VH-VL binders against DENN domain-containing protein C297.05. Designs and how they scored, part 30

Target 1, 138 residues: DENN domain-containing protein C297.05, of Schizosaccharomyces pombe (q9y7q7r449to586)
Amino acid sequence: VNEIPGWNDVDLYPLFRALSIPNILVLFEAALMEAKVIFLSENLGMLGYASQALLHLLYPLTWQGLYIPVLPRRLISCFEAPCSYIIGTLSYFFHMDDVPLDNIPLVVCDLDKNSVSTFGKIVRLSRSLRSKLQAHLK
Below, E stands for the ipSAE of ESMFold2; O stands for the ipSAE of OpenDDE; V2 stands for 0.75 times the mean of E and O plus 0.25 times the DockQ between their complexes.

## First folded at step 19 (VH-VL; framework fv_gevokizumab)

Design u6 (from t6 with light chain N31E; at its last look DockQ between E and O 0.43; V2 from the best seeds 0.00; counts 0 for: pae E 10.4 > 2)
Fold by OpenDDE, look of step 19:
Structure u6 (fold): chain C 138 residues (1-138), chain A 121 residues (1-121), chain B 107 residues (1-107)
Amino acid sequence: as target 1 above (138 residues)
Amino acid sequence: QVQLQESGPGLVKPSQTLSLTCSFSGFSLSDMGMGVSWIRQPSGKGLEWLAHIYWDDDERYNPSLKSRLTISKDTSKNQVSLKITSVTAADTAVYFCARRSYWGTYSFDYWGQGTLVTVSS
Amino acid sequence: DIQMTQSTSSLSASVGDRVTITCRASQDISEYLSWYQQKPGKAVKLLIYYASSLQSGVPSRFSGSGSGTDYTLTISSLQQEDFATYFCQQYHRTPYTFGQGTKLEIK
């Protein structure tokens, strides 16, 4: 992985340890199309690692949506934002019916269980691009 | 194999409390994202969503009936219960329980066969 | 609440027919729409979710389409076991609401 200027401290290892490559690719595709991404974990630190890693993978693209690595429970209404976002929150504070579903696709990822759920249509990379990216991520 | 089965009193008098039980197998309400809903269908009418309970005991209710509904679960017994207070003839219906998880279809992917409850004096 | 309307309460058809059932929402539900099959004495069965995704184990003769407020369930070639009641449900927002149902009967 190429080093990103200003991101020398980003550690990708926690994300790659937590998630399979196919699930990481889904998250990557979701971010590329400026979807909504929700990270869930029982570990707050893991939320930070995951979201930073995802942003790092987007280089040289810069995320333009809402970015909240760790959302406190008191701000759960942020899920109602009518825009693209990457938000992390504790898994036991999260309930799906608190998230409005709209025309913007949504990907929810449980970092502790290596699980990804997709709501809406995510634009997928071609098989060739996926393979290339997968090879690069190994 | 996922299965759900409703049980109830069959007949309830007006103003009494209706108690229903949903027994299920093939899944656990200890798994995050998992939940069970109650849905009812009056004869000749459409279905009405009543309440939902999550794995963590978080409860959600239809606003129109919230004041009369109480949903609960016993994870160790694989059961979900629903209580409806102050019942009237309008509560006569077939009552269903159904599984829903946002790790998947986020729809009601498995249902019970339903149990008929008649409110009559 | 979002109202779901199935304008056709009953429909008669023959085995082998192509059948279409319609469902309309009172507002845009962004394709968060499911179709179910109900038979007497049996558990309700999920057929389609997210408007057009076929539930696992459901025959390919079933398909869903639509967007915005208008949705359709299609059975390409009706089989004997398909005579049942079909209803739609939105899960765009709570409270989740259902259509009144369409009973598919033998002609």
Scores: ipSAE 0.759, ipTM 0.912, lowest interface PAE 0.7, mean pLDDT 94
Fold by ESMFold2, look of step 19:
Structure u6 (fold): chain C 138 residues (1-138), chain A 121 residues (1-121), chain B 107 residues (1-107)
Amino acid sequence: as target 1 above (138 residues)
Amino acid sequence: QVQLQESGPGLVKPSQTLSLTCSFSGFSLSDMGMGVSWIRQPSGKGLEWLAHIYWDDDERYNPSLKSRLTISKDTSKNQVSLKITSVTAADTAVYFCARRSYWGTYSFDYWGQGTLVTVSS
Amino acid sequence: DIQMTQSTSSLSASVGDRVTITCRASQDISEYLSWYQQKPGKAVKLLIYYASSLQSGVPSRFSGSGSGTDYTLTISSLQQEDFATYFCQQYHRTPYTFGQGTKLEIK
């Protein structure tokens, strides 16, 4: 929004198109704490656009982890990376069994169904701050 | 509203194939992230996970039993089946089916009541 | 495979007691642990997931705790309907494995 320089409506459109505001906030909170984020969709373009939109939400912070907005099946072992990441992949060959669960929290997001699941502990923003951000995103 | 129910033969002779069916409602195996497992419990013993089938037909098996297990589904009938070949007395157990989803708890949040299968001549 | 051990096979307790049931994993499972309740002739019921998160519809007298390899289920004030067998289960890695169960009996 106008008060947050990196948050303009055009850059956020892919997330608004796909996800509810509460789910967008979960992704934002996960990215702020450098969690692992997995985007799922049957639409390759959506994976790229949503991943970029998440990066724009982080402004002025820069994502320091692995960033692979469209992961082909042959590279599925990238989920084993020992660091934070934002990885998108096609839904039909994704399985949670391919993702090692560790002490770094993980968020899995289905962009086609507005579904978000969290593994591990995500530090939530205060209720006051979440309400303020939710108003800005609407 | 989510419900699962197992059905099976009750009695199976040694060396035969045990066939089980799980009928369910309140969810679909066509939905991404949905899956059904088979889990068994020998009398007076703990639970043993056997196999899992995903919405996309991918399958996982307990490696200690993998050569004898086949899991399958019929999405249009909301059914999942398990076959265990070459059964012995060690396969006598109560057999459960249970749902697991990527969404929500990622745990077996709904189970059937179980069906007893006895392997005896 | 990750082995789950419930060292106590049965516990005796009275209504109103505080009860703890323990579970040990053979390796660190990073809190990816669930607790289940089993009664004869009934479907198994999920109580706790991710070590300490309460499943919807489960009474608040149930709680879970632990980290690493050691986990507990606590019933703060035992009710008549709580006499059952309790299992832990890890979902950290396949194959998914369960403890052998702890039967909670009337004293």
Scores: ipSAE 0.420, ipTM 0.807, lowest interface PAE 3.2, mean pLDDT 88
ESMFold2 (binder alone), look of step 19: mean pLDDT 91; pTM 0.931
ESMFold2, look of step 23: ipSAE 0.007; ipTM 0.592
ESMFold2 (binder alone), look of step 23: mean pLDDT 91; pTM 0.932
OpenDDE, look of step 23: ipSAE 0.650; ipTM 0.881

## First folded at step 20 (VH-VL; framework fv_gevokizumab)

Design v1 (from q4 with heavy chain W55Y; at its last look DockQ between E and O 0.86; V2 from the best seeds 0.00; counts 0 for: pae E 4.3 > 2)
Fold by ESMFold2, look of step 20:
Structure v1 (fold): chain C 138 residues (1-138), chain A 121 residues (1-121), chain B 107 residues (1-107)
Amino acid sequence: as target 1 above (138 residues)
Amino acid sequence: QVQLQESGPGLVKPSQTLSLTCSFSGFSLSDMGMGVGWIRQPSGKGLEWLAHIYYDDDKRYNPSLESRLTISKDTSKNQVSLKITSVTAADTAVYFCARRSYWGTYSFDYWGQGTLVTVSS
Amino acid sequence: DIQMTQSTSSLSASVGDRVTITCRASQDISNYLSWYQQKPGKAVKLLIYYASSLQSGVPSRFSGSGSGTDYTLTISSLQQEDFATYFCQQYHRTPYTFGQGTKLEIK
C-alpha cells in the first residue's frame, strides 16, 4: 500500500527488511511526539536509509528538529542538544552514558540487530490503530 | 535466564589489592549494549556504585574511587573482573555484580547474591 | 554528585496495609529513578524503573510515582514477602547514586 511518498522506493525497502514492524511503529510514534531518535549501524548506507525512511513516514508532517543522518565522530557532542533530533552514527562511536537523559524522550535503534530501546515515556497510538497500521505494513 | 555470581577472596589485608570476579550466563558481552557493573554495600549501610564495563570495552568508574579501580572483561568466559588497589577497612563490604544494558530498563535489572570482603589485620 | 535521600530509615506495617516509601533527589532527575528490593542474603531485585514503570514479574501491588526531585514507592496491599529493605537509585547522571534504604518491618 502506497499511503506515503516513497513507500515503494528501493530506498525504503532495506529499512523494512532490517526492522520488525512493531519496532518501526515505535520509531514512528517517537517521531510523531518529537522525541530524540538515534540510529546505530556498522553500515553508513543504512544510517542514511533509515533516517530518510523515518522522515518520509511522517509526511505530510515536517520534521523540525535536528536532522543528521550520518554523524561524524568529531561531532559526537550533538547528542547533547537540548532539542528533538534524528541522528544516525556508527555503532562503535556510540556510548549511551554520553547521551544526556532529559525530559524529551529518547529512542535508540540498532539497525543491524533489530533492537529498539526507549528512555522516557512515548505516547502510544491506540491498540486498535496499532493493529490496523501493522496489518497495512505486512 | 540471566544469572550472575560474584567470587572474591573473603579476607584481604590492608594496602593489598582486592580482586573480584563476576561470572554470568543468559547474556553475552559480545552483544551490543550489554554491560556489567559493580556495586558495594558496607554492613548496615547504603549501596555505592563502583564501575561498569560494556560490550565494546567502554568503562565508567565512580569518580571518587577511579584512581584505585580497574574493571575488565573476558567475553569468551562470560566474566567481568574488578580490582581495587590499596585497600583499607573502609573497603569492607558486600560486593555485587549486576547487569546493565542499553536495551530494556537501563537499570541494574539482574544482580548476583553478593560476596563479602573483609579488610582486616 | 546527585544525593538521594530516604528520610525514613525504617517503617513498621501489617499485612494488608498500604505502605508509602519516599525518596528525594538533590536535583531534578527527570524521572530516571529506579526502586530496588533487598532481602538479607538474597540478590537485589529491580521493582520500578523510570519512576513508575513496573519491571517484568513484579506484582502489580507495587507502584511508583513522583517527578522532579520527589519520588514515591507504594505497596497497595502489603504481603508477608514484602518485608524487606527498599532503595531508590537515580540513573540520570553518573555516578549512579542510591538512597540509604528504608527497612519495612512487621508490626
Scores: ipSAE 0.397, ipTM 0.791, lowest interface PAE 3.5, mean pLDDT 87
Fold by OpenDDE, look of step 20:
Structure v1 (fold): chain C 138 residues (1-138), chain A 121 residues (1-121), chain B 107 residues (1-107)
Amino acid sequence: as target 1 above (138 residues)
Amino acid sequence: QVQLQESGPGLVKPSQTLSLTCSFSGFSLSDMGMGVGWIRQPSGKGLEWLAHIYYDDDKRYNPSLESRLTISKDTSKNQVSLKITSVTAADTAVYFCARRSYWGTYSFDYWGQGTLVTVSS
Amino acid sequence: DIQMTQSTSSLSASVGDRVTITCRASQDISNYLSWYQQKPGKAVKLLIYYASSLQSGVPSRFSGSGSGTDYTLTISSLQQEDFATYFCQQYHRTPYTFGQGTKLEIK
């Protein structure tokens, strides 16, 4: 996993410690379909680890949407962007009711509690692929 | 088992303040994403969302009634309160409280049985 | 505000019937639509969320469909306990709004 060119410095351990494999797979599937992904944590470092790890998992695909690992409070309106994005923000800055829900699916992940909430339909990988990925990620 | 129960005065005079309390169990407003809302239903009519409050004290109001509504919570008692000022006959309704959460349906998945409030002189 | 319209205020049916209740939004709500069941003296019950997702514990005879502005609740085979009033609700944006309800009565 760490043999990806240009990604030698990516540490996946914090993400895998924080989240269960099933939740990571949901995030992966969301990213694959260019959904919206919001990472929440009380720890800024975790936000960086999570988003970077997710991008790493997408290899060799490159994320084409908006990417803001740590969104400052003053830019909270970025959640209103009508496009796919991966955004992390501190939990106490986040209010779900302020995030417009549209035809683009949204996945919200609380990194501190290993919780994932899906808004919209996420295209799921087959059971076979999930199993293979799960085995590979362990 | 999630449960909610509304309590109110039953009868309120016009221009007075209506105070309602929602007592719940099976969940906590200390949990991120958890919330409780109020919905009312006049006799023979549809449902009207009034307000909801979340774990972090974020409050949302129906704009049509916002100036008269105050929602609050007591997490330690598992209670949510709603006050409606300057009530009129139009505020006569069955008042429901219901649970809503970021995690799950993001709709009102559990409701109380409601409490009837009549505004009359 | 988003207006939710249930054009049928009352519907008569018999046990075993296939029943369809419709709900229309004044604008696209992107499937953020729930269906509720209301019976006198009982707590309102969530049946369907996100237009077609069945709430846990709800019988499989209930189903939801639709997209954009038009949505449908279907009861494949009506049971005696299903006679009630059904409401749709959008939670696409605040203020959240409900349909006026459809009362399902015994024929």
Scores: ipSAE 0.714, ipTM 0.901, lowest interface PAE 0.9, mean pLDDT 94
ESMFold2 (binder alone), look of step 20: mean pLDDT 92; pTM 0.937
ESMFold2, look of step 21: ipSAE 0.317; ipTM 0.762
ESMFold2 (binder alone), look of step 21: mean pLDDT 92; pTM 0.938
OpenDDE, look of step 21: ipSAE 0.405; ipTM 0.837

Design v2 (from q4 with heavy chain W55Y, light chain S30R; at its last look DockQ between E and O 0.71; V2 from the best seeds 0.00; counts 0 for: pae E 7.3 > 2)
Fold by ESMFold2, look of step 20:
Structure v2 (fold): chain C 138 residues (1-138), chain A 121 residues (1-121), chain B 107 residues (1-107)
Amino acid sequence: as target 1 above (138 residues)
Amino acid sequence: QVQLQESGPGLVKPSQTLSLTCSFSGFSLSDMGMGVGWIRQPSGKGLEWLAHIYYDDDKRYNPSLESRLTISKDTSKNQVSLKITSVTAADTAVYFCARRSYWGTYSFDYWGQGTLVTVSS
Amino acid sequence: DIQMTQSTSSLSASVGDRVTITCRASQDIRNYLSWYQQKPGKAVKLLIYYASSLQSGVPSRFSGSGSGTDYTLTISSLQQEDFATYFCQQYHRTPYTFGQGTKLEIK
C-alpha cells in the first residue's frame, strides 16, 4: 500500500512541526503498547493538538486509557493512575517526582524541545518496518 | 564536562545556622529537567539525602529534617545553597552536592568532592 | 521510609576475582536503584542506575541485576582500582535512602 490509513490527515501536522520523525515513531510505539505518555509544552494549544495527533496516528485503533490532553495543576495526582494514559501538562509545573517510576513503560515528550525520554521497556517495531515508516513520513 | 564543588564554613557552633553553597558548571538550572541535591555523610557512616531543587524552583526535603532545611538556587550564578538551622554535633559530616536530571539517569549522576563541616563549641 | 540493607559491611577479594554485593529494600522499589562507588579523597561515582543500566564511562566489568526488593552489583574481574566502598540507593520514593555500604578490601 501507498500510505498507512489515517496518516494522510493534516491534523497530524502538530507532531511533525514539533518533533523529529524518530521521536514521533517512539511515541507511536509507546501508544501501540498502551504505555503512559506525558506531553509537555508551555503552549496549551500545542498540548491539545499533539495529543489529538497521536490519537490519529493510531487509526484504526482507539485509545482506551486515560486521556487528559491539558491537565490543570490541581489534578497532578492523575500521573499516579495505575492505567495507561496520555496526559499533557504545562512544562513549568511538571516534576518527575510526581510521576511514579516503574517497569510499566513511560514516555515523556517535551514538544518545545523535540525531546522524548523513555522509562522502562518500549517494544520497538521491527527495523524493517521502522525504516519503511521513516521513509514514508519524510 | 559536568563539575560541582561545595563550599562551606568548616566549623559551626551548636544552635547556629549552617550555610552551604554548591557551584557547578557543564549544565544550567535554566535547562528543563535539571536539578541539584544535597547528601551528607558522617565520618565512617552511610550517606543521607537532605534535599534537592529543580530548574523551576520545585523543592523536596528529607521529611526528618524538613523543619530545619532551606534549599535555594541562583540560576544566573550556577549556584545552589542549603541552610540547616539549629545545628548540633549530629550535623557534623561531609556535605556533597550532586546533579539530578529527569532526562538522563534520574539519579545523582555527578557529585562534588564534598566539604567537611564540623559542629563544635 | 524505605530501608536499604547491605548485609555485608566488608568483603575481602583478590585482583581477578568475581565479586557480588547485595542490597535489599524493605519494599518494592520497581528497579529505581543506583549503585555508587566511593574512594577516599574522591567524588562519589555513579556506576549503575535503574538497577542494571551502566553509567557512561563505567567499565563493562560492572553490572547490576535484580528486581523488586533484591538487587546485586557484580564486578566480573576485579581490578586494583575497584577497591572502594559501594553503596546502593533507592530513588523510588522520598526520602531517598542509601544502604550502609560495603567496603571491598584487598586480600
Scores: ipSAE 0.046, ipTM 0.666, lowest interface PAE 7.3, mean pLDDT 86
Fold by OpenDDE, look of step 20:
Structure v2 (fold): chain C 138 residues (1-138), chain A 121 residues (1-121), chain B 107 residues (1-107)
Amino acid sequence: as target 1 above (138 residues)
Amino acid sequence: QVQLQESGPGLVKPSQTLSLTCSFSGFSLSDMGMGVGWIRQPSGKGLEWLAHIYYDDDKRYNPSLESRLTISKDTSKNQVSLKITSVTAADTAVYFCARRSYWGTYSFDYWGQGTLVTVSS
Amino acid sequence: DIQMTQSTSSLSASVGDRVTITCRASQDIRNYLSWYQQKPGKAVKLLIYYASSLQSGVPSRFSGSGSGTDYTLTISSLQQEDFATYFCQQYHRTPYTFGQGTKLEIK
């Protein structure tokens, strides 16, 4: 990944250590289509790393949706926002049943277990492009 | 190799409390996003969702029966229990327990074979 | 509550037939719809989830389609072991609700 202006301090290593390349690509695809993305972890630091890394991968595109790297429990209602968002929260504060499933696809990622779950249809990259990106990210 | 198995009293008298147990294997309720629910089916009728318990002990009930339902889990024993108080003939049904997870299908992907419970004096 | 209504309670067909079972929701459930197969004395089996996703291990002759409030389960070529009762279920919101079931019988 080339250097991004203003993003010289972004460290992708924690994300790539936590998640497999295929899972990262799913998150990337979700972000590209302005889906909803929820990051889960028991480690607050990981939430920050993950969200920043995802934004970095989107370069030169800029995320236009709601961005909350660490959502406290008291603001859990933010998941009800009828817009695209990237939100991180502690795993033990999260319940999927509390997240409305609307017309905007949702991707939930457990950073601690390298797990990704999709709700709705995520527009996928072509196999060729996916393979190229996968090779580049390795 | 996910498996679930229901157990119950078979026969319960009206006004008594029905206790059911779901024993499972192949997964753990210590896993994030995992849950087990209860569904029942009166003879010749459709299925009715009763309650659900998650890995973190969060509980969800069918509002129509919530006042009579208590769901609980013993993670160490891989068991989920359901109690139904003040039972009537209307509670006669086959009771199923089923697995549901945030990951994968997000639906009831594995079921027990069910246990028949008859409410009769 | 969201009411789920299946088109027919009973359907007769022969082996080899193309079978279609429909399910309608009282409101838009946004494809959060599953299809189950029930046989006497057997565990209920998940066939389709999210309207059209085939559950692992389920034969490809089973397929699901639909959107909004209307959904369909299709068996492209009915096999002997497919005679059973089929249920749809919405999991868009609690309480989760099921259709009344469609019993597929041998003609």
Scores: ipSAE 0.439, ipTM 0.847, lowest interface PAE 1.3, mean pLDDT 94
ESMFold2 (binder alone), look of step 20: mean pLDDT 92; pTM 0.938

Design v3 (from q4 with light chain S30K; at its last look DockQ between E and O 0.10; V2 from the best seeds 0.00; counts 0 for: pae E 13.2 > 2, placed apart)
Fold by ESMFold2, look of step 20:
Structure v3 (fold): chain C 138 residues (1-138), chain A 121 residues (1-121), chain B 107 residues (1-107)
Amino acid sequence: as target 1 above (138 residues)
Amino acid sequence: QVQLQESGPGLVKPSQTLSLTCSFSGFSLSDMGMGVGWIRQPSGKGLEWLAHIYWDDDKRYNPSLESRLTISKDTSKNQVSLKITSVTAADTAVYFCARRSYWGTYSFDYWGQGTLVTVSS
Amino acid sequence: DIQMTQSTSSLSASVGDRVTITCRASQDIKNYLSWYQQKPGKAVKLLIYYASSLQSGVPSRFSGSGSGTDYTLTISSLQQEDFATYFCQQYHRTPYTFGQGTKLEIK
């Protein structure tokens, strides 16, 4: 667990700037199980940086779902996709009513508020592994 | 500085078409995320949202008035226009245009001073 | 359509007073609530967006709070220039709808 490749400070800094370690681990667990992940922020650059940082957490795994780090308003229907995704959008035009719940779990992360909400079942890593990852990230 | 100004006919006869123009400066509808909307206020009454249009020509109308409303833009002139067909006395109001931006507030953050339109025989 | 109700149509207050104006939505609007100030003969001004965020250039004596269906605008120390009509507006779903307004008058 020491020196996990792809988990260097520079690549992950946008997430640590915005979120607590427990919340980052929820995002990591959600991405590992190919859930739907939505990033919200009023800052356009933060959406891109956080989305990329989540991909770096997955190294060496490759994200196979939709990946739209900055979603324009006119494409809001992309939240309806019946597959896993990582989508970032400006928080002010996001509504949970735009996201149909299905059998794929959903995580909504507000980068400006350090808020992570989960919908559906997210499989957690073992307590031992979570503890080691938390220590490594500090 | 962001500025918007409405212009209109002042007086319109019933059953005619009311045409309004919003001229603006300090932003452009070629800028991604920018939009302009129309809101009206009858004398002594509340505000009613009518329509808005965005940089990508996405248009939204108040459903209660949609059959009578047409919004359009001329990006090169920095103008947005609104037409209301078959007007009646109920359309007498002060008409405002306002900017809406998806970057930042998502609200109507800058308004014009309004133009009075009276529908009268 | 989402109805917005301001419980008070007018308030009387003096310079220096703390003033609270309330707005209720007919359904959850997810904090997509703005407050506007309207003075006769002047452009409408945005004060607060997203329930509690101050618009640029708005004095810090203005604050917003609330969630769900109940929202509040507070003016902590009323100034001469604050006598105006205040509207709330939801922008969660079209049609965007406004409260009927609360007129703040000199006592």
Scores: ipSAE 0.007, ipTM 0.552, lowest interface PAE 13.2, mean pLDDT 85
Fold by OpenDDE, look of step 20:
Structure v3 (fold): chain C 138 residues (1-138), chain A 121 residues (1-121), chain B 107 residues (1-107)
Amino acid sequence: as target 1 above (138 residues)
Amino acid sequence: QVQLQESGPGLVKPSQTLSLTCSFSGFSLSDMGMGVGWIRQPSGKGLEWLAHIYWDDDKRYNPSLESRLTISKDTSKNQVSLKITSVTAADTAVYFCARRSYWGTYSFDYWGQGTLVTVSS
Amino acid sequence: DIQMTQSTSSLSASVGDRVTITCRASQDIKNYLSWYQQKPGKAVKLLIYYASSLQSGVPSRFSGSGSGTDYTLTISSLQQEDFATYFCQQYHRTPYTFGQGTKLEIK
């Protein structure tokens, strides 16, 4: 990945260590279509790394939705926001049943277990483009 | 190789407490996003969701029955239990337990065969 | 609560037939709908989730479609082992609710 202006300090390594390339691509695709993205981890630091890395991957696009790298328990109602968002929260604070499932697709990622779950339809990149990106990210 | 199996008393008297146990294998309730729920089916009728328990011991109940339901888990034994108090004839049904996970279908993807419970004096 | 209605309680068909079972929700469940197959003495089997996603191991002759409040399960060519009861379930919100079931019988 080439250097991005203003993002010289972004470290992608933690994300790429935590997640497989296919899972990262799913997150990337979700962000591209302005879906909802929820990052889960027991490690607060990982939440920050993951969200920043995802934003970095979107360059030169800028995320226009809600962005909360670390959502405290008391603000869990933010998941009810009727807009695109990238939100991270501690795993043990999160329950899917508390998240409204609306017309905006949702991707939930457990950073600790390299697991991604999609709710709704995510627009996928073409196989050719996906393969190229995958090769580039390796 | 996910499997679930219900066990119960078969027969319960009115006003008593019905205790059910779900024994499962092929997954663990120590895993984030994993859960087990109870569903029942009276003879000739549709299915009714009763309760659900998650890996972190969070519990969800059908509001119509919540006051009579208690769900619990023993992760070490791979078991989930359900208690129904003050049973009546209306509680006669086949009781199923089923798995549900955030990381799969987000639906009940594996079920037990069910256990019949009859409430009769 | 969200009410799930299967307009047909029983349906007779022959092997090889194309069969369609419908399910209607009392409100928009946004494709969070599953189809199950139930046979006596057997574990309930998940067939379709999220309205149209085929569960692993389920034959491709099964398919789901629909959106909003109206959904359908289709068996393109009925096989002998497909005679069973089918029911839909919404998992859009709690309490989760099921259709009353459609029993598919041999004509």
Scores: ipSAE 0.557, ipTM 0.874, lowest interface PAE 1.1, mean pLDDT 94
ESMFold2 (binder alone), look of step 20: mean pLDDT 92; pTM 0.940

